# Designs tried in a protein design chat: VH-VL binders against Protein ULTRAPETALA 1 (ULT1). Part 15

Target 1, 237 residues: Protein ULTRAPETALA 1 (ULT1), of Arabidopsis thaliana (Mouse-ear cress) (q8gza8)
Amino acid sequence: MANNEGEMQCGSMLFKQEELQEMSGVNVGGDYVEVMCGCTSHRYGDAVARLRVFPTGDLEITCECTPGCDEDKLTPAAFEKHSGRETARKWKNNVWVIIGGEKVPLSKTVLLKYYNESSKKCSRSNRSQGAKVCHRDEFVGCNDCGKERRFRLRSRDECRLHHNAMGDPNWKCSDFPYDKITCEEEEERGSRKVYRGCTRSPSCKGCTSCVCFGCELCRFSECTCQTCVDFTSNVKA

## First folded at step 16 (VH-VL)

Design j1 (from y2 with light chain H33Y)
Fold by ESMFold2 at other seeds, look of step 20:
Structure j1 (fold): chain C 237 residues (1-237), chain A 121 residues (1-121), chain B 106 residues (1-106)
Amino acid sequence: as target 1 above (237 residues)
Amino acid sequence: QVQLVQSGGGLVQPGGSLRLSCAASGFTFSDYAMYWVRQVPGKGLEWVSSISYSGGSTYYADSVKGRFAISRVNAKNTMYLQMNSLRAEDTAVYYCAKEYERDSNEAFDIWGQGTLVTVSS
Amino acid sequence: QPVLTQPLSVSVALGQTARITCGGNNIGDYNVYWYQQKPGQAPVLVIYRDSNRPSGIPERFSGSNSGNTATLTISRAQAGDEADYYCQVWDVSTVVFGTGTKLTVL
């Protein structure tokens, strides 16, 4: 069989030195350029990380403040959520880099050049099927103590457990399906509850394409709301 | 009832100092970022400063950086604004505000009643 | 550090629709918030993230945001809607308010 996977560009050819001038944390790798980046939450403070830009248009962010899955990569959108509880969904303007000592949003930098070119290509004709997978988690509050417990939404069965728990008005910590716990167990810190997922790694259990957004008013697959319809479709594939 | 009650304010000479207080009730104060926003009488709103839920991070508008210090004591449900090296341009009504619970990080839903700071003579 | 420009004043007849604009370069790429402030009172949040209403805000208040203009729309204007209105955005790590608009109901 013939091998022809297409050419990857060397990191040193992605940007001219002038284009990266005065940026903090610039590191040119074999097939990427890396810079320091961050996202600001007035509630939690600044989250600081490293952004890698690839010629494929991929953007990967590694944040040192993420315990457990310390090898996981974040998309810019996931990093925005990780940095706080913001529902902004404006990562191009909210994720920043340091240029000349000042915070500059990604949208005002050359760093989105390849991402924008890749998005244009994908929207027209060519679909990229990457190997990267994401999964998500959700929280259910205990009726007795108010503590929230993390549910993994990584398989059809786990999504059903979450759906059923949301439908139970008297759900308690003792009903937690993953471990036997009581209200005495500490809950996760508030800053970590913003983060709903991780990339697949040896330290994380995940699924390939599961997206689950429960409907507070509809807890079963017979619901016709778009959220439950999307959940049912995404869980089945 | 969720409430922010302010105290402090008054008349002070240029170069003087003043401390504003903002006492919270009716919500878990230590869960939220808190803010100071000022308004020159008859003019528009200007963000002044904000402080993270724990007090570990503080942010300032360029116009007050180095002169104002925001702080909080969560055990007292109270936030403060220490204003030093005051200038005539700092004359305004100062409001404290709580971040909007549903849309954290960008908006304010509960405001204090405001306190006037006058810097003159 | 964008400048959010609002008209100084807007007038509307009782029962008609008022529109208050907030102009900024590429403001459609930001989430826009709107506040109502009556004389001698603190501001009240009336629209969050472009078009959503907090609890207690009547449905006649609505918002939109695209391109270089965000708009607060008040349908069936009432005398009690007379107030100053401010738009606001989050810009990277700072909070920026618009210049303010006085709405007069005739």
Scores: ipSAE 0.653, ipTM 0.856, lowest interface PAE 1.2, mean pLDDT 79
Fold by ESMFold2, look of step 17:
Structure j1 (fold): chain C 237 residues (1-237), chain A 121 residues (1-121), chain B 106 residues (1-106)
Amino acid sequence: as target 1 above (237 residues)
Amino acid sequence: QVQLVQSGGGLVQPGGSLRLSCAASGFTFSDYAMYWVRQVPGKGLEWVSSISYSGGSTYYADSVKGRFAISRVNAKNTMYLQMNSLRAEDTAVYYCAKEYERDSNEAFDIWGQGTLVTVSS
Amino acid sequence: QPVLTQPLSVSVALGQTARITCGGNNIGDYNVYWYQQKPGQAPVLVIYRDSNRPSGIPERFSGSNSGNTATLTISRAQAGDEADYYCQVWDVSTVVFGTGTKLTVL
């Protein structure tokens, strides 16, 4: 019923129909295209998975070879390693899809179009000396209504606003720092909740977690919450 | 210490069959993929077939698919190549090989001594 | 699958540097392996993943790989280096060998 509005792109617009012809396992999502993929190790056999291609250039792989992999999202490089090709480091040629019954490496398919465009942008940013690390958007749930509200994490101040909101067990929609809202304001539709900025993909060079966890670049040394204090103390030396 | 000892070659007529054997010693056979690579006398190397550590997955060059069958018995530390419907162009020295420990899945560090298979009337 | 073309033969004077090429379209996007084979013997791995030496291989053996060409370089060539040399790549799910080069040390 809902239409994809705003800056989001429909998955059916990512590739022409003829570009996907004869590919196995094609599924067109709201803002991605998914296909069956795999990687071959003569030691362990073929690992089979699902590859999602996003207009942002992100590539996400969910492996089907073990029960635990269904919930783990991998980069193509991590999937190559998962398949037993740890030292190869040539995922563009080693990860394959099935086209017309044949294994075809990703490098010989259209599926890398958006990844390649994103890589050019990232390289150009590094040319200005020092890549600016961007953090993905996060969501905070209202204690009263359960609706989730989007926080941008592009600056230290914005990261601090999110950190403070996550630390407040009584956080409500009326505490939202970007706009004056209440619980009556409609929540973002599920299709529009796709994270922006550096995603949770392992290929992302930005932060993949909360600024208080696993992210040396986004920590707050002046914050007095026990998590930040512990983090700052434990990363010394 | 680490070695692969081959047997089972010889002269056969076209359309005939042979089974090659490759016996391993000095390493844990069941941890590694194993390979067959052949070399026509005076010519270069050609990969023929591979088998996963457990024997659960097998791979073949297009030139031998449907005619050759690779297998292994880990309890006997032995790999086999069953060659059926042999042709004159299958005449070669056949090597078995073990995947390279330091760079698994792409290279071969331990090779057998080679076994000549001759397909001729 | 890629076709790996090597010169049929290469000659080098004792003590000089030999270079053996392995040509393939975009071979720089592959890991390249090199094998030495002396008469009547099985091949021996001398270079793995473009430029690395297995234990026991002298430093005078080196490799490079970029663009459409991988190169095996043998510095200070010795009589014992006279052999056939093969490059090899992994292609999707198969193993591909080069055409082979006979190195003659003069």
Scores: ipSAE 0.673, ipTM 0.861, lowest interface PAE 1.2, mean pLDDT 80
Fold by ESMFold2 at other seeds, look of step 17:
Structure j1 (fold): chain C 237 residues (1-237), chain A 121 residues (1-121), chain B 106 residues (1-106)
Amino acid sequence: as target 1 above (237 residues)
Amino acid sequence: QVQLVQSGGGLVQPGGSLRLSCAASGFTFSDYAMYWVRQVPGKGLEWVSSISYSGGSTYYADSVKGRFAISRVNAKNTMYLQMNSLRAEDTAVYYCAKEYERDSNEAFDIWGQGTLVTVSS
Amino acid sequence: QPVLTQPLSVSVALGQTARITCGGNNIGDYNVYWYQQKPGQAPVLVIYRDSNRPSGIPERFSGSNSGNTATLTISRAQAGDEADYYCQVWDVSTVVFGTGTKLTVL
């Protein structure tokens, strides 16, 4: 519980065996504990995923709710929205784990121990200077069918792929760079368009059509990074 | 007009069965989760069951699990509640309800007129 | 799992402010919904997600939620506000209603 960032921690030291008793899907890793988790929408059903708990207080969720789902590391809040709970904003009570065969909200489990401790430390120091900034995923429409395909803008390569697609006036589903698809493939369900993974900060002025990992400003018009310059030049035609 | 019209109630003996129906009109039925909520006359509301937009997921209150089965036929704009192994405690007015469009499946904005189910010898 | 306790009845003079409470352990950690039900009628949603009004609900209906108490407030009470009122929360994968409050407008 007194762990700091960067220290090598064995996952088995994060929780006593009694604290994890009867939890489903427990897997102890080198520096984390992983459990099965979920979030329920009566409209769409249960979204099921894996939650990793770190001694740093970080919580990561990887969603496996649909076949072929592109995995991103989600915060619990983003996972709540991903499950179809777009307006709830109560992830501590809406994300659950299975204990003794019953759904139990995270707020009633020991799994938030390190998250809560990390929050107390941060309230007095503002130490998080290098926080990750994630921009929203973007969508490109097919000129033939109008279906939208999701582009992840997590890396320079991924931003380039989106930028090139936006610059192609005849872009089609068959041009999709992540997988071979056709116009017959279904679009993402609407609730997933809300989950874009952007953790907007006061410094991020936003990008309506793409994101730039190369600058803190996150504005194409005022950004000097090559990805933003190229994108601006390509879309002004 | 958005409407939910119910049918299928009545008097049954303990251990008996009934099927309630809820017919929808005035909205795209297949876009929404649907719900059953019951109310003992003179008492409060109790959620009974829910079904996802496609019918692929169903949810039940503990008091009815294993005895009640919710279903829907989207082509007919109709939801059903099959009630088996009925008990005196199941006596209530049963409402069907549509999820509130503005807040994903946390509230109910359109309700049927209610159907009385009486379980007694 | 929360038990939502409401007072059995509340009385308010015409034109005055009524407050109906919904008590539950840490109910402030939930989104709270309120319904109005008149005799012989189905419930009507009057407040969603703690403090928001659906279309057609007058401004004099408002809501708040913190700690162990959510509150429905009806200012300038009218005769037509006389009804039963229920709070409701979402709990994990289930729906939980409060015990209900009869509001009488004097």
Scores: ipSAE 0.650, ipTM 0.853, lowest interface PAE 1.3, mean pLDDT 79
Fold by ESMFold2, look of step 20:
Structure j1 (fold): chain C 237 residues (1-237), chain A 121 residues (1-121), chain B 106 residues (1-106)
Amino acid sequence: as target 1 above (237 residues)
Amino acid sequence: QVQLVQSGGGLVQPGGSLRLSCAASGFTFSDYAMYWVRQVPGKGLEWVSSISYSGGSTYYADSVKGRFAISRVNAKNTMYLQMNSLRAEDTAVYYCAKEYERDSNEAFDIWGQGTLVTVSS
Amino acid sequence: QPVLTQPLSVSVALGQTARITCGGNNIGDYNVYWYQQKPGQAPVLVIYRDSNRPSGIPERFSGSNSGNTATLTISRAQAGDEADYYCQVWDVSTVVFGTGTKLTVL
């Protein structure tokens, strides 16, 4: 436990010792708790990584594909996607940790405590300060007129509305959830589209980080992670 | 129309067994965790059991652990509760319920109409 | 596991405002959900995440949550609001319901 007391929260104060009991790969850092985690697919088997839990509610997953590959931090959703479950979008249930030798989904562990608290605070105040924001604004095109409507991704509910709209091939301006509008309403300025994105990457079009099933057998040969690119270029065939 | 249709209740002697069914329609069943909640007539709600969307994880209240088994068959859009070693205190109306949002551990937005289970000699 | 204590009953005059409380140690740190249950019926979700209404729930229903108390508020009470009301939270992997409140509209 740190000898320093104040507003700063040390990693040892995030969870009681009993809450972490029997978890595999526990490493208590200065401002985080780290645990071994993974995601399983029928095609690739187990993808193993390290999950860091922060008092801010942030969750970071670090790929073990190459020693020192910490520049490629993943969200749990990105880790799920690159572990071979690209369309499932069930990371709370698909990402697991080992407790007592068993795989336990994140949704059934204490590890989501600060993530859940962060989402609650964001929902209550609709503020982005000091809390995780899911995504900046995104845009959905109307099937009838082609106009794009701005979705505000500031809470779980708003992210759900956006994802549902993106999945609806018949989505129309009249389906817009924030106001009753029609195709006659003026479209958003094009300049606002430059600020769309997510907290990991402002221009996010997909995963920008690597997750591997063993360093010699990277399953994502088009990975842009510099460490994995360097490793792939130097591996003996 | 989104709905949950329940079946399988009835009268059973102590120590007996029953299997409850909850058939879903009008939504993508395999995307949602499912729940059993019971209520003694005239009393409050008590959570009984939960099952993850894939069926890979199951959870139970302490009062039923080891006696009840929750399961689902996503191809049939149906969840089940196998109740063994039934006791008088298991007498209740049993509701199945659907999670409100995918991946959220949120509220239950759709409930079945309830199935009465009576355990008596 | 938190215990969620509700008053056994609350009475309200027709057209007046009813307030139903849900008490729990540090309940303000949880997302609170509220259900309405009429006799012989399954519960119906009326408030999620402390203060939000699902589609189809009238604006007369509102909620708040801070400190040790969450509150369901029903303004302009109608005869049809007479029901049992339950609060609910998640505690890690378990679901915890409040003790329930019978609302009587006089």
Scores: ipSAE 0.000, ipTM 0.417, lowest interface PAE 15.4, mean pLDDT 73

